# Ledger of designs, part 18: VH-VL binders against Large ribosomal subunit protein bL20c (rpl20)

Target 1, 123 residues: Large ribosomal subunit protein bL20c (rpl20), of Euglena gracilis (p07133)
Amino acid sequence: TRIKNNGISKKKRKRKISKMKGWVGGHSKLFRTGNQQLMKARHYAFYDRKKKKNLNKTLWITRINGGLKYYLTINEKYNIFVSFLRKTKTYVNKKLLSEINVRDSKSFSHLSKPIMKSTGINL
Key: E = the ipSAE of ESMFold2; O = the ipSAE of OpenDDE; V2 = 0.75 times the mean of E and O plus 0.25 times the DockQ between their complexes.

## First folded at step 7 (VH-VL)

Design s71 (from s67 with heavy chain E54S G57D, light chain S30Y; framework fv_temelimab; at its last look DockQ between E and O 0.03; V2 from the best seeds 0.00; counts 0 for: loop humanness VL .244 < .304, pae E 16.6 > 2, placed apart)
Fold by ESMFold2-Fast, scan of step 7:
Structure s71 (fold): chain C 123 residues (1-123), chain A 119 residues (1-119), chain B 106 residues (1-106)
Amino acid sequence: as target 1 above (123 residues)
Amino acid sequence: QVQLVQSGAEVKKPGSSVKVSCKASGYTFTSYEMHWVRQAPGQGLEWIGAIDPSTGDTAYNQKFKGRATITADKSTSTAYMELSSLRSEDTAVYYCAREGLYDYWFDPWGQGTLVTVSS
Amino acid sequence: QIQLTQSPSSLSASVGDRVTITCSASSSIYYMYWYQQKPGKAPKAWIYDASELQSGVPSRFSGSGSGTDYTLTISSLQPEDFATYYCQQYSDYPYTFGGGTKVEIK
């Protein structure tokens, strides 16, 4: 469908160019408008990423708390915990992660508990 | 060993600009948002804005949009907050604060930078 | 923006007293935090997720609440507890703080 896609691509390109015409007017105003739009885009990107991160965190916490946690092994709980930290971009000291990686229910509970409390997960 | 160290106190005239620095150490600078909060003498805390040092993306409190500019230099692990068109009401201690380990609070905080706007 | 109202704005109490500070939000929130600030110093993270104590915070401190109403309690006030306490919401932008409650020991 590359031949068919070529027609659609050309139409999108024309529409994009047309929309840019309002942006291109005036040299001094062009830089001001361009910089303002870039800053606005950065602001919205920051806000949207934080919103998406919070939504992903909430959905992930809901799934974890509603899951089959009672049937999970220590290794499975650890994998869920590490996946959650990665998805929420939560920093954890390498030493702490190394200690949690020991297959020991007490070590996992003790070392991960502060992070779990902060995030609302219950493994 | 995680630490935020801010630049020294400044005295500015109305209408001028001030740029405060915040040097981070003891962690991966690009992994955490850096926030700026101010406190006028005898008053409460007011959030100015934030930057994600990994992307350069920023967010601002509407009250400061157009006057505040937050930037970050990854090579020196330093964040900056510049405030323009200074007024007497801008006299305050300005703090940088890192997003916390658990993505919900501000910890640690810099020691604060007193900015005095006087004619 | 979400407004946080703290009550009282200041209080004086004796060592050993139970002290209660309230923070009310203009709309429902799900992430509430408390900071302790001593004169001339930066705020310190004190209580997170409404009820969890930050490492190093004495057990005489506790937090509770949900929705729009949150409380910080000190069960037996000590001299080192002289400080201003601020609540903060982290639910949406812009992040906002309460006006603060100054705790003075008589």
Scores: ipSAE 0.012, ipTM 0.574, lowest interface PAE 8.0, mean pLDDT 75
Fold by OpenDDE, look of step 8:
Structure s71 (fold): chain C 123 residues (1-123), chain A 119 residues (1-119), chain B 106 residues (1-106)
Amino acid sequence: as target 1 above (123 residues)
Amino acid sequence: QVQLVQSGAEVKKPGSSVKVSCKASGYTFTSYEMHWVRQAPGQGLEWIGAIDPSTGDTAYNQKFKGRATITADKSTSTAYMELSSLRSEDTAVYYCAREGLYDYWFDPWGQGTLVTVSS
Amino acid sequence: QIQLTQSPSSLSASVGDRVTITCSASSSIYYMYWYQQKPGKAPKAWIYDASELQSGVPSRFSGSGSGTDYTLTISSLQPEDFATYYCQQYSDYPYTFGGGTKVEIK
């Protein structure tokens, strides 16, 4: 005896259709057409998020370097800074470091000066 | 402790399909992208695709031309990679790997799942 | 897609040797990642953002580079360093890896 899975299939179909709301014409009304568009949209969404991540990462590094300019006048300030953080067992991600510098530059200085000074590289 | 545990080795015939699972633990499953990478015997690493478990959005290497399907089950914190129309060239160790939130490297990796495609 | 070319594909070295691995991208990328893989094991994150060492990675390892050209250097090769190293980019989909560089004992 064949068992049909119509209930589950219908539920899955409805879920996808709900995501097609707002699309123009057949893309919102026809499952096949809409599903194709949905698949594309998901891929593009993934790609766009990656691009945004890259931009944010670049921004964070720029902001960190901006804070480090008061302590180091040489190139590759960020690399030196990160190396020192590693040596001192201070593990902080780029986002947090960037935010500290932007929101509270004094706290960033308290974090940076002892670490940088210990190496004798900073001014 | 963050861990990715994959399903066991598979032996498949050409033309068939294989579905590998990757169970995540020790972190918020929906917060991280899950990627799939394979490695043929004695060869390099090849990216297959990825999924954002929170949204269900996916990305694929076009090389697989729609043969690869990646899914995620939030309720079980498990990601899946299904590869259809298997060929001998698909014989490889398949890895799941988590992409970091702010450091976008793959860490950790699953232990790998050997998929052997042979007549 | 972005192609990553590693050089050399393999090298033989002795303990204490300086080892340099290069990875060249077909187009400019944001950052380069490096992985270490030993036989029968999954790759391990090793260097990220071109020059930052993963936790637990010895200081004898270093990474450098920008744009299209990146390098991984081992200042003094140790027995535990014999492995295959892969570079990887995430600047664009599809993600791509270099062909790998196998560091073997001479």
Scores: ipSAE 0.500, ipTM 0.849, lowest interface PAE 1.1, mean pLDDT 91
Fold by ESMFold2, look of step 8:
Structure s71 (fold): chain C 123 residues (1-123), chain A 119 residues (1-119), chain B 106 residues (1-106)
Amino acid sequence: as target 1 above (123 residues)
Amino acid sequence: QVQLVQSGAEVKKPGSSVKVSCKASGYTFTSYEMHWVRQAPGQGLEWIGAIDPSTGDTAYNQKFKGRATITADKSTSTAYMELSSLRSEDTAVYYCAREGLYDYWFDPWGQGTLVTVSS
Amino acid sequence: QIQLTQSPSSLSASVGDRVTITCSASSSIYYMYWYQQKPGKAPKAWIYDASELQSGVPSRFSGSGSGTDYTLTISSLQPEDFATYYCQQYSDYPYTFGGGTKVEIK
């Protein structure tokens, strides 16, 4: 009925800020590179493979845990990783992070290891 | 096959309202934002607002604050944009456009709905 | 709100000409997006992430730029390229478009 201004705009703004401010120093280019690769793969996959493919939160969580197991010393606990991102004030889109792991495992490890080491936990 | 099909052209009097529909098919309706963009005859593109069909959350261009209402019906995979207090400068083609892959642009677009406000 | 200033607003060119369209943002953005629109048709996604061509876009099109300044270039204009081109930013709401550049036959 009435305009509800806080939903999408605030949510989108917070996600955008985390993408820009997720890392110390020059990591902005890495986020852009990861986003570009993710966008290209998903864009082409959506139109070139099964068009009804559905990416959901469960799939994202499984991919993040798989990436953690492969490239990190931690016990693939999704919630622990996400809390470390919040603790270091790194606000990364979960969808993008899971897609980076699928097509750029080196970038996933590069993003993940410094965050995990910054707290002295799991490393 | 992703497709956005909009309702037909409308002719309205000043001061009235119009409600344009956008029927989505070929993808999971609730996984992508739906955006509304208009184009006055011979003019450029102007973003009106958007809805996240999964939550019902909306965002609006301040220019349309208080006049535009964007809604979605999950059961029919249909988005709606209602514009009230119509003026002659609201004469335009109104497009629905889906959030593109990864949230960054508009792909695809509906065919457009001409709304004419006849004074 | 991020304003996009697109230049020129229109241009006349001959087949085979090199055409350059610019888009300048009022503040730094992640990337610029470009759409092509033919009369009576909806806009088409054309260039994403400033420089990446959408599937089916001819290689004579290119995009470049970063920060606030972005360019779309057509290396050798063809008859099917006569259209209006719009730039668009995705960095903040409200999403905004450039004013458009109409490319016409000279």
Scores: ipSAE 0.000, ipTM 0.504, lowest interface PAE 16.6, mean pLDDT 71
ESMFold2 (binder alone), look of step 8: mean pLDDT 91; pTM 0.931

Design s72 (from s67 with heavy chain E54S L101E, light chain S55Y; framework fv_temelimab)
Fold by ESMFold2-Fast, scan of step 7:
Structure s72 (fold): chain C 123 residues (1-123), chain A 119 residues (1-119), chain B 106 residues (1-106)
Amino acid sequence: as target 1 above (123 residues)
Amino acid sequence: QVQLVQSGAEVKKPGSSVKVSCKASGYTFTSYEMHWVRQAPGQGLEWIGAIDPSTGGTAYNQKFKGRATITADKSTSTAYMELSSLRSEDTAVYYCAREGEYDYWFDPWGQGTLVTVSS
Amino acid sequence: QIQLTQSPSSLSASVGDRVTITCSASSSISYMYWYQQKPGKAPKAWIYDASELQYGVPSRFSGSGSGTDYTLTISSLQPEDFATYYCQQYSDYPYTFGGGTKVEIK
């Protein structure tokens, strides 16, 4: 058996840095106590914010398919598109992604439309 | 296109510190973690640590025992790795590398910065 | 930390040969990645999730494995394949790499 289906959405929700509870700030005496408290707060904030980001992106994708697309900038459409591909476990040619100039609406529309059609997103 | 461009080679004295920069372009800087990996001449790869530029959250390989500090400047899309109390063993090529699509691997990589620690 | 042991450390092979590189982890892992590195260059992502080829990687490459034992195979070695290959685990912190396997010309 090979690893073909890796549970991308579940693993993205549990981003690797959040698994380092206790590594942020470390046990190093080279850091001031205040810095260690700040690092712990950043660690907790990292985990919580990642959950909120994932929830927000899911909500945005749902609304995009429901017709909210008119209010998004090209950059926002690109970010939603890429997030959608990740959540649906759709692998996109990295060369294609790197060729999309997010500031060029013609390039984005031309290169992304076939993929959007195949993934069911309406940007 | 996605690109990571690092600062130039440096020669440092033992006991000093070095700060390497990594300027990102072609993607949303705050959407991906930035990792730092080093490679001593003729040796293998060693993970130093990472930062999430959106939160400022960091993680380190404890082997560096607080000697490494990773930071990010969102306004310039630049990540930094500072290593203090340098020893000759710290002579290495230092790479920045972005987390890949789906948060799982390192791609792309910067071109590398050679740091030489000598008298 | 999870230690990765690659075998062999180096090998000499001829064009057209089948080459197999192994990577053994000190404990069970879920994510194994392979990188190709040529002299003077940064590593290139090569195989992800043990068996999935990165875009642009020739189909003669394959990966397999689960738990603690993983392999990278080149079915018919080509001149451009001479490089050092590194395995990496992405399951637990700190992220660790194998010692590398240098594939050299016989």
Scores: ipSAE 0.000, ipTM 0.507, lowest interface PAE 14.9, mean pLDDT 72

Design s73 (from s67 with heavy chain A50S K65E, light chain Y93W; framework fv_temelimab)
Fold by ESMFold2-Fast, scan of step 7:
Structure s73 (fold): chain C 123 residues (1-123), chain A 119 residues (1-119), chain B 106 residues (1-106)
Amino acid sequence: as target 1 above (123 residues)
Amino acid sequence: QVQLVQSGAEVKKPGSSVKVSCKASGYTFTSYEMHWVRQAPGQGLEWIGSIDPETGGTAYNQKFEGRATITADKSTSTAYMELSSLRSEDTAVYYCAREGLYDYWFDPWGQGTLVTVSS
Amino acid sequence: QIQLTQSPSSLSASVGDRVTITCSASSSISYMYWYQQKPGKAPKAWIYDASELQSGVPSRFSGSGSGTDYTLTISSLQPEDFATYYCQQYSDWPYTFGGGTKVEIK
């Protein structure tokens, strides 16, 4: 049985993302002396972007699965779902998104469930 | 109908602080991030920061961290941006903007608040 | 910080002209957005995900690009299209905008 806590998950996510993309670790500073420093800067930038994407995915899955979803309208659940897809670089085709009627919970459920199962998200 | 209505223009002295408000209506205030963007006269757009109104969690552009404070009042569906230690370079139109349906873009925007910093 | 460079900074065109605006990023990006801004007004969301038109945007507008190079095209300029256009990236913190391209009447 997992402990569910929807309290400050989004606040923690924003704080973590900001910390990794700040001037922390020097990766955001220009390294202009020699190819060695430039290569290190590129490596750090790539690593931080990959780490940020992985952290975003984990935090968003935790936030959505951890709750608050029961206090949301169908339209708000759709917006969170679409936001999740954009933030985790998970894309669905335009036809699928256009077929989801946020005013019809059955339509949304039928079209989005396969994607949600694949990503571990519970709306 | 989704609307963002900002407070009126302000004239401030160097070294003082300004607090701009953004009243949201037509949607669930706590479900979307609110962002702040400024535009100096004749210049481009610059992102200041954002807030998640549900949790109060904030994110700032490093350039404004320590000077900008973004807050939200859930009971009035109002977001605030306070900028301290004002300089002449802070003269700009300040916009609030909601995260969009497709997440990271900004839609809609408030009408803007002109803040003039002069002695 | 990802820097966005728009070109040209301004251009003069006549109604019916084909107009092309470019936006180059200092690093590869995943999400590019375009905004239209008229004098004294707030920006309006115009194109998302590089190529998708916001509801209500005329079909004469199109966006394209990937990686570091992006383009906004107006196939047949109309009087209401005279405005400043800004690109924006949402791939990395802090979120950044291009310098803008002013499309003015000839």
Scores: ipSAE 0.000, ipTM 0.518, lowest interface PAE 14.1, mean pLDDT 71

Design s74 (from s67 with heavy chain E54Y T58D Y102W; framework fv_temelimab)
Fold by ESMFold2-Fast, scan of step 7:
Structure s74 (fold): chain C 123 residues (1-123), chain A 119 residues (1-119), chain B 106 residues (1-106)
Amino acid sequence: as target 1 above (123 residues)
Amino acid sequence: QVQLVQSGAEVKKPGSSVKVSCKASGYTFTSYEMHWVRQAPGQGLEWIGAIDPYTGGDAYNQKFKGRATITADKSTSTAYMELSSLRSEDTAVYYCAREGLWDYWFDPWGQGTLVTVSS
Amino acid sequence: QIQLTQSPSSLSASVGDRVTITCSASSSISYMYWYQQKPGKAPKAWIYDASELQSGVPSRFSGSGSGTDYTLTISSLQPEDFATYYCQQYSDYPYTFGGGTKVEIK
């Protein structure tokens, strides 16, 4: 009975609304118009997705810098760092990445710190 | 280490309900969505639904809406998936899987729980 | 819902062979992922964003594609690569998987 309008439930509702808003199903002329409207709905959903992913990335960086780092394993810190580089298209020296010892937090910090400073993250 | 550990296999009669658990460890439980996916014997993967443990917000594949209920207990870092009105075609391995870092792929996965529905 | 069609459904190959599997979506998608599943085990995240390898995935694996057509390639098949591979889209709800491609020993 309780409807929660946050998190996953909100996400699901937004997706469904976007699809319905862009589609007026039917036949004949309405069918053709519905195809165009469905394309618009998919287009808007696509942009909403990109915006949400970008906001989530920014939120993760903010949380990490704000203290979430205390809860992360060394492997999670490495994965977050690598994911950040991929998502931002930040180019790094392949040799530097290959020299990071995932099990050694000091090696990770020393080798990745200059890049993290330039990208605004603090792990 | 990040790990998801699921409850053991279940054998249920048609019309009953089953509740599968998924205990998370090695990360902040409330920071990631938990998803549920099933796989019938010899078949492919099918998404059931998900929960955000921080807000308690949940979402379901329409095929399972009204029968599946996903919950989370923050104090024990455990997610649950309950499926009611079981039918023989619900026989499957049920997996929990965490959302990925900054992406919505599923990583890691639990080991799976076999649920067999038979008379 | 977006339907994902994988081809072939199964293939037989020898160690050292080049293997290519395809995943075709019924509609254009922006987020495609690949998973590796061995018998009796849970799927493992393998390739994300169509072409990015998950940490620990051997470099002989590669992914490519955009829009509706995506591929996973193994440049030189090894014994540990015999598994079923699934594509997944995360662009539209509900999230869907391909039917899987079983890579079997010849």
Scores: ipSAE 0.000, ipTM 0.523, lowest interface PAE 11.9, mean pLDDT 72

Design s75 (from b3 with light chain S30Y D91Y S92D L93W; framework fv_temelimab)
Fold by ESMFold2-Fast, scan of step 7:
Structure s75 (fold): chain C 123 residues (1-123), chain A 119 residues (1-119), chain B 106 residues (1-106)
Amino acid sequence: as target 1 above (123 residues)
Amino acid sequence: QVQLVQSGAEVKKPGSSVKVSCKASGYTFTSYEMHWVRQAPGQGLEWIGAIDPETGGTAYNQKFKGRATITADKSTSTAYMELSSLRSEDTAVYYCAREGLYDYWFDPWGQGTLVTVSS
Amino acid sequence: QIQLTQSPSSLSASVGDRVTITCSASSSIYYMYWYQQKPGKAPKAWIYDASELQSGVPSRFSGSGSGTDYTLTISSLQPEDFATYYCQQYYDWPLTFGGGTKVEIK
C-alpha cells in the first residue's frame, strides 16, 4: 500500500522493493545490484563447464598429491562459500552477504568460518 | 533451515475478510522480501503482492489492489495478507514465499492456507 | 504485463522417456525460473536463471532458452518426476507464472 504507483517504471519499482539498506556505499560496492549479476554470471560459467571443471579438479588433485602447496585466493574462497550455500540449501541473510567484503580476508573469515565449520567444511 | 509456517484453513462468507499469517524462522526476517501467491483449485499460480519487511514497502498485482493488504511484524517475524470483500472465486490455497537467496525467485514456500468462500 | 504460455498443458509419458516442456514469454526477458509442484504440496524451486539446477534437483533435469523462449527437459523420466511444472518471470511487474504443464503417467 505504501507504493501507490504500479505503472511508471516496473524495473525501478522492482529494484526499490527488493533493495536492502546498506547495499550501496564505498565499502559495500561489491554487492550493488550490478555486482550481484556479475557474481551470478561467474557462477554460471563455473557450474556449466563440466569439462573445464573436471580438468581443473584433476590439476588441483595432481598438485596436492605431488606435494605442491595449494592456496585459495579470497575470490576463490568466496565462490566456494556461495556455491556451498546454494548446494546445501543453507540460507543466509542477504544483508550479511552484502556486508562481506571479499577484498578484506579478515572480515570474510570472521563472517563465513562459523557457517562453514558448522557444516564440517574448512577452507 | 529456513521455514515459513502459515496459519490454518479458513471458511468465510461472501463479503467478509480473511487474514492469513506466515511465520518466518531460520533467517533474518528483514533481509528478504515476502511474497504472496494463490492457487485456485485445479488452477495455476497467481501473484498477489509482496512486502519488504525492512522498509514496510509493498507492491501489489493491480487485480488485487484495494482488496489485498500485506503487512509485516518485525518483532514476531510474521507477514500477513488480508483479502477483503471475499467472493466465491477467491476460494484458493494462499501461499507465502520468500525471495530467493541471490535472485527474485521464490524459495522457500509456506505450506499453504486453504481459504474457502461459501456461497 | 508479461504473459507466459506453457506448452503442452499436459502430457502423458512413460518411465525412461525424454520429456520437453516449453514456456514462451510475450516479450523478451533475461531469465526464466521453473517450479515443480506435486498434488497437495507447495511448489518447489527447481531451475533458476534459465539453466541452473536448484540444490537437490537430479541431473536428468536441464533448462535452456533466452529471449522469449525457454525449455525444461527431463532426459530420462522417473516415477518421482510426475508433477506439474510452472515457469515464472521476474523481469517485470506484476510477477507472472505460466499456466503449468502436467506430466502424467501413461
Scores: ipSAE 0.000, ipTM 0.517, lowest interface PAE 18.4, mean pLDDT 70

Design s76 (from b3 with heavy chain L101Y, light chain D49Y S51D D91S S92E L93F L95F; framework fv_temelimab)
Fold by ESMFold2-Fast, scan of step 7:
Structure s76 (fold): chain C 123 residues (1-123), chain A 119 residues (1-119), chain B 106 residues (1-106)
Amino acid sequence: as target 1 above (123 residues)
Amino acid sequence: QVQLVQSGAEVKKPGSSVKVSCKASGYTFTSYEMHWVRQAPGQGLEWIGAIDPETGGTAYNQKFKGRATITADKSTSTAYMELSSLRSEDTAVYYCAREGYYDYWFDPWGQGTLVTVSS
Amino acid sequence: QIQLTQSPSSLSASVGDRVTITCSASSSISYMYWYQQKPGKAPKAWIYYADELQSGVPSRFSGSGSGTDYTLTISSLQPEDFATYYCQQYSEFPFTFGGGTKVEIK
């Protein structure tokens, strides 16, 4: 089931991915000055690693949702949640994050639910 | 404990080559890129290049292209950086540094290897 | 390549002073990263994603900024803060560092 804020999050994620194209473009800039078969092969291998990291994100989400959530304190859940959002470059309003009381499990759960559903996290 | 341990200091003549090693432990070696950064005495930090140990793929700073060669040995969890045609300006501390989670920064760093180029 | 201009190149301040150092990128980047380096030691990861402190970094440190302009602030300078601080962009190749700001305690 989708909510309005899930659609907005997908649009912001698309913008973040577009900014990541600058990173890929940065790798490509090396080939504009060096045009050798070996350099291209090595660049593509390096680029392919980033694709594997993105795939591993799905496994990481699965592990959080399945295995670890029952062993985590509220503070640990908050830290993992915030760390995940920053490391995956998922957009979140800093004001919203500051309003989540990490010591209040009810407040954390209720305020973070829309974002967690949007990112696939279930802490 | 994640640790990067580098080879010892080297003194080389101009025109020769140097090969520095960086042995990784405490994590899955093939899961993170290894980067090389140098620092001349009293100067700032300069990125040389990187390797993906899983694929052997590399990327280099244009300034070092053709002189630097970065390699990795999966069986020993060791990365190497070789710099050829050494000049006095290559005198520096050379660091290996692991990429952070999702490619965002360098952490941890090796202790550094001083390479001195003198006649 | 993205050039990072760091200022000042050096500063001398008294214990308890507020210290601010800046880092400007030649083009927009997503996040700035900061390292602390003490003489004879490897750099230490210090501030990530522009404003997040690495574990073990004292709360007197903070980072801020977006786009091209970023700052590192020490709210109340302590003797152990003597070090050179470097900014770094990790947005595109080649990865680049600022020239460093040497913080000297009087």
Scores: ipSAE 0.000, ipTM 0.531, lowest interface PAE 13.1, mean pLDDT 74

Design s77 (from s67 with heavy chain H35E K65Q L101Y Y102F; framework fv_temelimab)
Fold by ESMFold2-Fast, scan of step 7:
Structure s77 (fold): chain C 123 residues (1-123), chain A 119 residues (1-119), chain B 106 residues (1-106)
Amino acid sequence: as target 1 above (123 residues)
Amino acid sequence: QVQLVQSGAEVKKPGSSVKVSCKASGYTFTSYEMEWVRQAPGQGLEWIGAIDPETGGTAYNQKFQGRATITADKSTSTAYMELSSLRSEDTAVYYCAREGYFDYWFDPWGQGTLVTVSS
Amino acid sequence: QIQLTQSPSSLSASVGDRVTITCSASSSISYMYWYQQKPGKAPKAWIYDASELQSGVPSRFSGSGSGTDYTLTISSLQPEDFATYYCQQYSDYPYTFGGGTKVEIK
């Protein structure tokens, strides 16, 4: 099925073009205004993304370490670990996930412990 | 397996520029931010800045007053740090380091590049 | 910017001694890291999130602290532990390091 994007792509394109025109106007008089603004925007985008990643990590670590871990089943610990990886958008080898036996706490600890240690997770 | 290899030592005159390279291997280059840190002889560590190789987004330490420029080349998995308007106090070992897997500590580090600024 | 103050700047100790290094921040820190550096070598990540040991770091090392005050302790100093240790904050830009603590052989 075709995705109907009637107006969405046009709207985004027009807004982007309008912004670029403003920068071109600035360059005519100040020569480097557009480039300075672009570099500043890239700096803030980098900072904001890292702040969001840190916030998400902190929230999950706090929930896991907040004492609930001692009352969780092996399946619940596994689900929290997988959810954390998904939440932080962390790349994990599919072999590692497929080899974790949710009913074998020793296998889970052995295979996932390096990742959990790297994240500050205490399961 | 994961490794960062930096370019060789440089000797520069005051007022010139230096560009240090850092070639990454053993991981997906675009998935991790690359950090730059320097250390003057007998002194401590100073953070210069960082780059996200996927987006080209950068962050800099204000101490360098627009003198530092960090870039990345996805096709060669190489990051660069250029420092302009060199002064004698810029003599230091310059390191690249990768952002950590989850927690953003710096690991691994490159071997370091000695930049000497002499008149 | 957040200023990190380490003390002492240097210390002389013997094998088997208990060594304590402190790091004080000018404002509250969410993430504190420690690095070990030997002469002529790049720093090695040593302790993350104040108290978590990096893979391969001996259990005689420990970290503690929160807010503005952090500590690295070596319970029984070994010959391979003679190095300079740096704290680093990762809570705010610019990222800053402490001045370092040089642990020297007596």
Scores: ipSAE 0.000, ipTM 0.529, lowest interface PAE 11.2, mean pLDDT 73

